# VH-VL binders against Large ribosomal subunit protein bL25 (rplY), part 7

Target 1, 192 residues: Large ribosomal subunit protein bL25 (rplY), of Marinomonas sp. (a6w1c8)
Amino acid sequence: MSLSINAVARTQEGKGASRRLRNEGLVPAVIYGGETAPVSISFKDNELLKAVGTPGFLTGLVEVTVEGKTEQVLVKALQRHPSTGAVMHMDLQRAQADKAITTRVPLSFINAAQSEGVSKQGGRLTVESKLAEVRCLPANLPEVLTVDVIKGQLDQIFHLSDVILPEGVELVSLLKGEDHDQPIARIGKSKR

## First folded at step 15 (VH-VL)

Design C3 (from A1 with heavy chain S106P)
Fold by ESMFold2, last read:
Structure C3 (fold): chain C 192 residues (1-192), chain A 125 residues (1-125), chain B 107 residues (1-107)
Amino acid sequence: as target 1 above (192 residues)
Amino acid sequence: QVQLVQSGAEVKKPGASVKLSCKASGYTFTKYYINWVRQAPGKGLEWIARINPNSGKTYYNEKFKGRATLTADKSTSTAYMQLSSLRSEDTAVYFCARDTWTYDSPGYPEYFDYWGQGTTVTVSS
Amino acid sequence: DIVMTQSPSSLSASVGDRVTITCKASQDISNYVAWYQQKPGKAPKALIYAASSLQSGVPDRFTGSGSGTDFTLTISSLQPEDFADYFCQQSYETPYTFGGGTKVEIK
């Protein structure tokens, strides 16, 4: 796996234990899900800082090694200190190969400059959603989902249904019906 | 204040139909979806269907498709559910409920924030 | 359809007790869970949405937690008005489905 990080199991939990860990340069986290009980862990602050700055760490599958054993996880929640931006806590979900996962995937809008709406009609693409929530098996998790706006016209609104979906990938909003086909981008009149 | 007021109790024979109403007030009727949920005596809750009052578009639990029909009247802010070919197992309290999802506020999990008082439908021979 | 397995089906408790109710979803549903309270002869009342967010007007002794498949409703100190039925509900995928319910009775 291209994204990996080492962690240490911890047996002590709670607000006091979490503060002591942070004072020692460690960030508390929990791994949950699957057949195994939740496991409390910690990351070295400097290693975690480097990892969260790596593209794909917060949105993709990550390999976590705890006491020599590795497993695939997804970052499900991350709490930051409001003043310093330091990571205070992370929640990680185990990814099992035979069970669908739900996670957010980046959207990539392509060909806007070549569209009639932008190139000929004075429009500009405004992105309203940078992520889309998907359901898929771990092996089918795409790094990015593409929306091709080449045929876009001025004042056109693009929706979740305009996303190009790989085999095995579903958009969670649309599992509730086509009336949940929310806007994700539009071509509107350029201001300057 | 948001309020959903449902029609009165019904007693029906097997094979008949019933049409229940749910009058909304205290909010913009066309902005929120209306769901229908039933509860048989001593049983849990079962989702029947949802209607978008703005477009009239409906989504049915497959268990009820072909027997349940949802409509909405924008001029009276009233949603309706008709259930046909009634059987004794359709005896239940039927609720309408407002769905929190709106087109303007996507991206958080929806739930039912306001419920009607319920309409008891009894099907007996 | 997504099955919501709720436990226990009933429990007896005293005023002041801590009460915990669980729901397990048959697949990952992220945080698309709500919890409802229902008193006899009444419509359900929303308590928790998005797994852990407290509905306006609901006392903070009610706490929701969980994500993915395992969800918990906790009442930190049971009050006389809390004796009721409780249901979880998923809003991840239609048909929307409810847990079987938990009856909380006075001991």
Scores: ipSAE 0.603, ipTM 0.826, lowest interface PAE 1.7, mean pLDDT 89
Fold by OpenDDE, look of step 21:
Structure C3 (fold): chain C 192 residues (1-192), chain A 125 residues (1-125), chain B 107 residues (1-107)
Amino acid sequence: as target 1 above (192 residues)
Amino acid sequence: QVQLVQSGAEVKKPGASVKLSCKASGYTFTKYYINWVRQAPGKGLEWIARINPNSGKTYYNEKFKGRATLTADKSTSTAYMQLSSLRSEDTAVYFCARDTWTYDSPGYPEYFDYWGQGTTVTVSS
Amino acid sequence: DIVMTQSPSSLSASVGDRVTITCKASQDISNYVAWYQQKPGKAPKALIYAASSLQSGVPDRFTGSGSGTDFTLTISSLQPEDFADYFCQQSYETPYTFGGGTKVEIK
């Protein structure tokens, strides 16, 4: 199920306009991409806060409804207030069914407790990367990528290449070559 | 300070080969990729290939596969590019450049932060 | 290969002018874009990486923006030393590719 949020089209642009919106409890944003012109929109800050706190909102496809029209988008940029952490602006890229998208997807490590490295050798799984960047068509976008560490030994390092990739999904790092494979987790003993 | 110093200008005949060098200093040579980029006169930049100096692993632009060969000497912190079967269209300034990607710190999109001064290769009959 | 369409190919400007250069990628490449400055007879110099991050030592009058397919390099107030060629580059996948370049010349 895709996440959904409502927005309102806005006519005024610029730093001053954005500031005014924020003072009114609104968060400015822009939808762009494809052949359609960019659309400046605003979200209610309370609704956006809830959305941002929802798993998958920042990493998955989102349905944005503006004046009765619904579009699938990806959150491509999120600007936050440096002190309060409040969302100040958001860039949304339109997802087109026939166009590959690039986005970050959460990694899920399974079977760590059952692994030999943990269960028998006294190790612990340390996750170094919680997200992986992927390229895929919107229809193939996974909610999560799985790394099975059941065969993990003590001092073993897991890499992006160990990710179980669904059909049609590519890891962006590996598009540069296998030598770009990077560690994402390891089984090790806690340093005393 | 990070420096890449390239070998001098080359003049070659069509069909010949040229081997360029790029000596790195001021950092751990094996930690960063070395890329090779060329620029024909009045033209843009074209990526040729990259090498991991630690592993020796190379990746080539398909356009240059079979003609370009990258190597690296860890003992001298020097990267090499050999280009064979030279053609007139290979006339260009060739640059080596350090890639910011490291195995230990893959956090940012990589780019070329340091460049050699370039080596002019002229291919003429 | 990913195509980086850079525009304009050349522009004339005066000191103090705001200059904008754009690159359009043939596909969504997130923020895997760098910008370089090149002066005659010199190697390219890195200005911006990760689409919007300023390289150390580069003046803050240079700003990069964009994500996905559309990217922009902006010089807020052109200085005499800024007359040069500028190139965008994608590092999303191999082969890495560059824009066609923009020559910023004095008006």
Scores: ipSAE 0.819, ipTM 0.925, lowest interface PAE 0.6, mean pLDDT 94
Fold by OpenDDE, look of step 17:
Structure C3 (fold): chain C 192 residues (1-192), chain A 125 residues (1-125), chain B 107 residues (1-107)
Amino acid sequence: as target 1 above (192 residues)
Amino acid sequence: QVQLVQSGAEVKKPGASVKLSCKASGYTFTKYYINWVRQAPGKGLEWIARINPNSGKTYYNEKFKGRATLTADKSTSTAYMQLSSLRSEDTAVYFCARDTWTYDSPGYPEYFDYWGQGTTVTVSS
Amino acid sequence: DIVMTQSPSSLSASVGDRVTITCKASQDISNYVAWYQQKPGKAPKALIYAASSLQSGVPDRFTGSGSGTDFTLTISSLQPEDFADYFCQQSYETPYTFGGGTKVEIK
């Protein structure tokens, strides 16, 4: 299920132009990547706010429609106002079917409560990483990566290598070697 | 301050082996990876291999498979690279460099923040 | 292996000039790019990491930008000490690879 959002092409660029857009309730953005030139666009702030709050928008493929043309993109960067948290600008990378993309995908830890470490040994699952960076073709981009911790013992550390990878998906960290197999969760005793 | 000091220049015959050293100071040696990079005269940089000084785990460029061997001595905070079956094409300046990656820091993309001064290796008949 | 295509291979500039060097990666490598400066007979010096982060102690006239496949190093106002070779590097995947280098010479 692909998310969709509408945008309007803009001709004015620069800091001043961007500021004016924001004053008008619009959020400037750019679509780039591939063989085509970058396109400057703007979103309605309220529409974008809803989109940003939707799971998968920041981590998955998004369909952006500009002047009747729809493009599949990834949100690569989101600049927020340091005080208000309002979105100030967004960078969108075009996804090409035949080109591998790099993006972060949410991790889902399952069966924690049933694990021996939690159910019998009184431990608690602590998640250290909620996202994992992956390389894959757009068609293979998962909405979520699963980590099954059913076999987890007290004081056990789970790593990136414990992620169940779907076909065609690679973990970027592991492309550098096994030593980059970072911890992503742990079953430990609860401290109150 | 962080410092990497490499061994002196080497002159070798084809087929010989060379072992270079890189002594680290100013930081916890076992915390950071050490990379080896070479640069042929007038050419660009080429990554050779990486070692985790704590675990001894090594990663090699396939181009140097079987010829390059990395080791590390924790007691002296020194990394070593041995290159065997030397060829004229191996003539280059060899650098060791500290990798910013640490196992306990998920941080930003890693890079080489500190470099040794380089060791010139000349292979000639 | 990931190929980093760096351009130009050389350029001539004057003090005060704006200089731009580019690297194009053969695939999407996100922000896993670093830039180095190398002077003759010296080791490379880190300038930029994570595509756009300035290394500590490096003048702010150096800026890195880009993400995905296209990356740029910019020197806003070239200083006498900036005449050197510059290299981009990807740390996305082993083997790590470097651009071919850019020699910045005095005009």
Scores: ipSAE 0.790, ipTM 0.915, lowest interface PAE 0.6, mean pLDDT 94
Fold by ESMFold2, last read:
Structure C3 (fold): chain C 192 residues (1-192), chain A 125 residues (1-125), chain B 107 residues (1-107)
Amino acid sequence: as target 1 above (192 residues)
Amino acid sequence: QVQLVQSGAEVKKPGASVKLSCKASGYTFTKYYINWVRQAPGKGLEWIARINPNSGKTYYNEKFKGRATLTADKSTSTAYMQLSSLRSEDTAVYFCARDTWTYDSPGYPEYFDYWGQGTTVTVSS
Amino acid sequence: DIVMTQSPSSLSASVGDRVTITCKASQDISNYVAWYQQKPGKAPKALIYAASSLQSGVPDRFTGSGSGTDFTLTISSLQPEDFADYFCQQSYETPYTFGGGTKVEIK
């Protein structure tokens, strides 16, 4: 299931125009990439707020409809007001079916409670990374990547190489070699 | 402050080998990788290889595999690059550079934040 | 290997001018781009990392932007010390590769 949101095309750009849009309850954004010229758009603040809160919106493929025409995009940057946290601007990249994309995908750690480290050895799973950056074609983009920790022991550290990868999906950090196999979770003593 | 000091200029004949050094100071040598990059006269930059000084593990650009050898001496905080079977096209300035990636600071784009002054290697008959 | 296509190869400018340099990657490399300044006979100096983050000690007239395949370095008001060569570099996948460079010369 893909996520979708409606947007309105805009002709005015720049710092002053962006402030006026936000004062009118609109959030400026840009769609760029592919073989098509960048398009300046805006989102209704209330619709964007709901979308940003939806799982998968900031990490997956999103369908954006502008004046009845739909584009498949990835959220590449999101700018927030430093004091209020309000979304001020969003950069969206077009996804082309035959071009690999790079994006962050959620990690799901399963079977921790059943592991010997947790169930028998007094451990608790501490997750250190909730996302992993992947390269794949758009059609191969998973909604989530799984790390099965059923065989985990007390004091064990899990790394990117422990992630279960679907066909066609690569971890970006490992494109630089096995010495970039960073920790993502560990089973440590429970602080009960 | 972080400093990388490289060995002096070398003049070599084709077919010879050269071994360059890069002495690090001002940081924990084993915490950061060392990369080697060269620049031929009037040309751009070319990445050669990197070494993890802690483990000694290396990664080479395929163009240099079999000719380049990286080593590191933890006791002297010094990285080395040996290049064998020298050719005239190996004439260049060779830089060592510190990589910002660390095992305990994961997941962001690395770059080369500190560079040595460069060592000129000239290969001619 | 990821090709970084940098343009222009050279430009002439005056003190106070706005200068824009671009790099295009042969594939999506997210924000894995750094920009370096190099003066004649010197080692490169880092200016920008992660496409848009300013290196410590670098003046804020230098800005980087872009993600995916298209990246830009902008100098908002050239100073005399900015006449140099500039290079982009990708760190997405080994072998790390550099753009061909841009020489910024006094007009």
Scores: ipSAE 0.654, ipTM 0.852, lowest interface PAE 1.4, mean pLDDT 89

Design C3 (from A1 with heavy chain S106P)
Fold by ESMFold2, fold request of step 17:
Structure C3 (fold): chain C 192 residues (1-192), chain A 125 residues (1-125), chain B 107 residues (1-107)
Amino acid sequence: as target 1 above (192 residues)
Amino acid sequence: QVQLVQSGAEVKKPGASVKLSCKASGYTFTKYYINWVRQAPGKGLEWIARINPNSGKTYYNEKFKGRATLTADKSTSTAYMQLSSLRSEDTAVYFCARDTWTYDSPGYPEYFDYWGQGTTVTVSS
Amino acid sequence: DIVMTQSPSSLSASVGDRVTITCKASQDISNYVAWYQQKPGKAPKALIYAASSLQSGVPDRFTGSGSGTDFTLTISSLQPEDFADYFCQQSYETPYTFGGGTKVEIK
């Protein structure tokens, strides 16, 4: 997805500088990784608030413009104020087009209502994992990964291996073998 | 308390085989995987293989595939590693270690939280 | 195979010193790093998992940090019992691999 946001470079770092930025309506962030030294930046808090609310911002590639130059990044960490929910700091990793990245991608479970387990056998789909960790090149990063449960039966457990993978996308847990094929959802008996 | 107790030291000739044991106690043996790791004298650690004691499924470092064989006996809570066609470079201390990964855990990156005391295998003419 | 390059191979330090050991992965492995301490003739002991999480029963002078390719183990105030070898280990992809180790000697 083509999400973008503007930022300004900052020269001062540390707890005091970061607190002063936030008092001025700015959110400190760092862009790191790749062959270039880390860059300290800030976002306008109202622009960042809108961006964070946009689907795909926290889980996908984002274009950040700093002084007229754009970089493609991933949100790797986000710190929020516990009482207000305001973003206090972000860590951003540079995404290089020829280097694989590791990040979490949302899972979407489809066709549960049409499955025999739900429609005929009194079952209900319980989702146990909303995200899956993937490895892929930046260009191959999907917005969402789909699990089709149309053939699900009562008491069936769905695992990472049931995820439909686009070309170039690997599930990190399965890089360790089929014995790491952990559950992600199940059709269980309704509690009614 | 979790404990892994390994069999005693072995001295072997080149070309022989060795079978090492690792008896687990203090936890549900079939819930956690067992890894085998070796350390040659004065050297670092080298991962050999992993076994799921519940299913018997194994995963080998390609370097050891064809020579290492992992098995597990659920009734005695014991994991075994056999290494065949021994060479002098197989001289090492061999450890078994419990893997933290489980199907029901939150899925933190796994590591080896408990290790056996090690078994010294010496291969010489 | 993922190569874990550990530095330094050895160091000497005084009680109370801050000691830093680094480990660089040959590719992005997120936070799939553990650190182990090994004393002569003994099995390794887990110190840190998930790059920065402290193993139960390990003193809080041990700190892990890093993500992606660069990882650090820090001992904030070296104690006499910290004389040992230290190893990083990746669990991102099989075969699991270890750094070459760092021997820490108390002066």
Scores: ipSAE 0.605, ipTM 0.824, lowest interface PAE 1.7, mean pLDDT 89
Fold by OpenDDE, look of step 15:
Structure C3 (fold): chain C 192 residues (1-192), chain A 125 residues (1-125), chain B 107 residues (1-107)
Amino acid sequence: as target 1 above (192 residues)
Amino acid sequence: QVQLVQSGAEVKKPGASVKLSCKASGYTFTKYYINWVRQAPGKGLEWIARINPNSGKTYYNEKFKGRATLTADKSTSTAYMQLSSLRSEDTAVYFCARDTWTYDSPGYPEYFDYWGQGTTVTVSS
Amino acid sequence: DIVMTQSPSSLSASVGDRVTITCKASQDISNYVAWYQQKPGKAPKALIYAASSLQSGVPDRFTGSGSGTDFTLTISSLQPEDFADYFCQQSYETPYTFGGGTKVEIK
């Protein structure tokens, strides 16, 4: 089930207009992509805050309703205030059913505690990457990618190639070759 | 200072082979990929292949598979490209370029931050 | 292969002009785009990477923007040394591919 959020179309653009919106408790955003022209919109900051805190909002398909019209989009960029962390602007890319999308998906590491490296050898799993960038059609977009580390040994490094890929899903890094098989986790002992 | 210095101009006949060199300096040679790109006269840029100088692993544009061979010498920090069965359409300036992607720092989209000066290869009967 | 459609192929401009060059990718390639400048008889020089990041030593009059399929290189105020060829490049997947190039000429 896709997440949903309401937005309002806005006619004013530019830095000044965006600042005014933020002062009014609104967050400016833009929807773009496909053959349709970009649309400038705004979200209520409290609603957006809740949405951003919801798992899958930043990594999955989102339904945005603007003036009664609903579109499926991906959050492609999120600008935050450097001090407060408040969302200042958001870029939303339209998802088209027949067009491959590129987006980041959460990684889930399972069976770490049961692995030999952890259970017998005294190691712990350290996650270096929480997200992986994928290419797929919108319909094939997974909510999470799983990495089974059950066979993990002490000092073992897990890589993108260890990710269990659903059908129709590709890892962007690996589209460049196996030398781009970057590490995503490690079983090691904690340094004091 | 990072530098890539390429070998001199080559003139070859159709069917012959050419081997170009690219000597790297100013950085750890084995840490960065070396890419080869060519540019025919008055034309755009075409990616040929890349090599991991540390592992020796190579990746080729399918267009050049079987004709292009990349190698690297760690002791001299030099990358090589051999192109065989030369054709007139292979006439171009050939560049080596450093790739910014590294195994220990994979976070950024790759690009070519340093280029050799180019080597002109002319294939004519 | 990913096709990078670059436009225009050439343009004439004057010193001080704002210049815009566009590159359209055949698929969503996120921000895996770089821009290069090439002068006659010279190797390409990196200007922009990751679609919008300025290469060290490059003047800030050069700006890159875009994500997904549409990318833009902008020169806010053209300088005499900016007359050159410009190329976009995708690094999303191999084989890496380049745009057809844009020649910026003096009007």
Scores: ipSAE 0.813, ipTM 0.926, lowest interface PAE 0.6, mean pLDDT 94

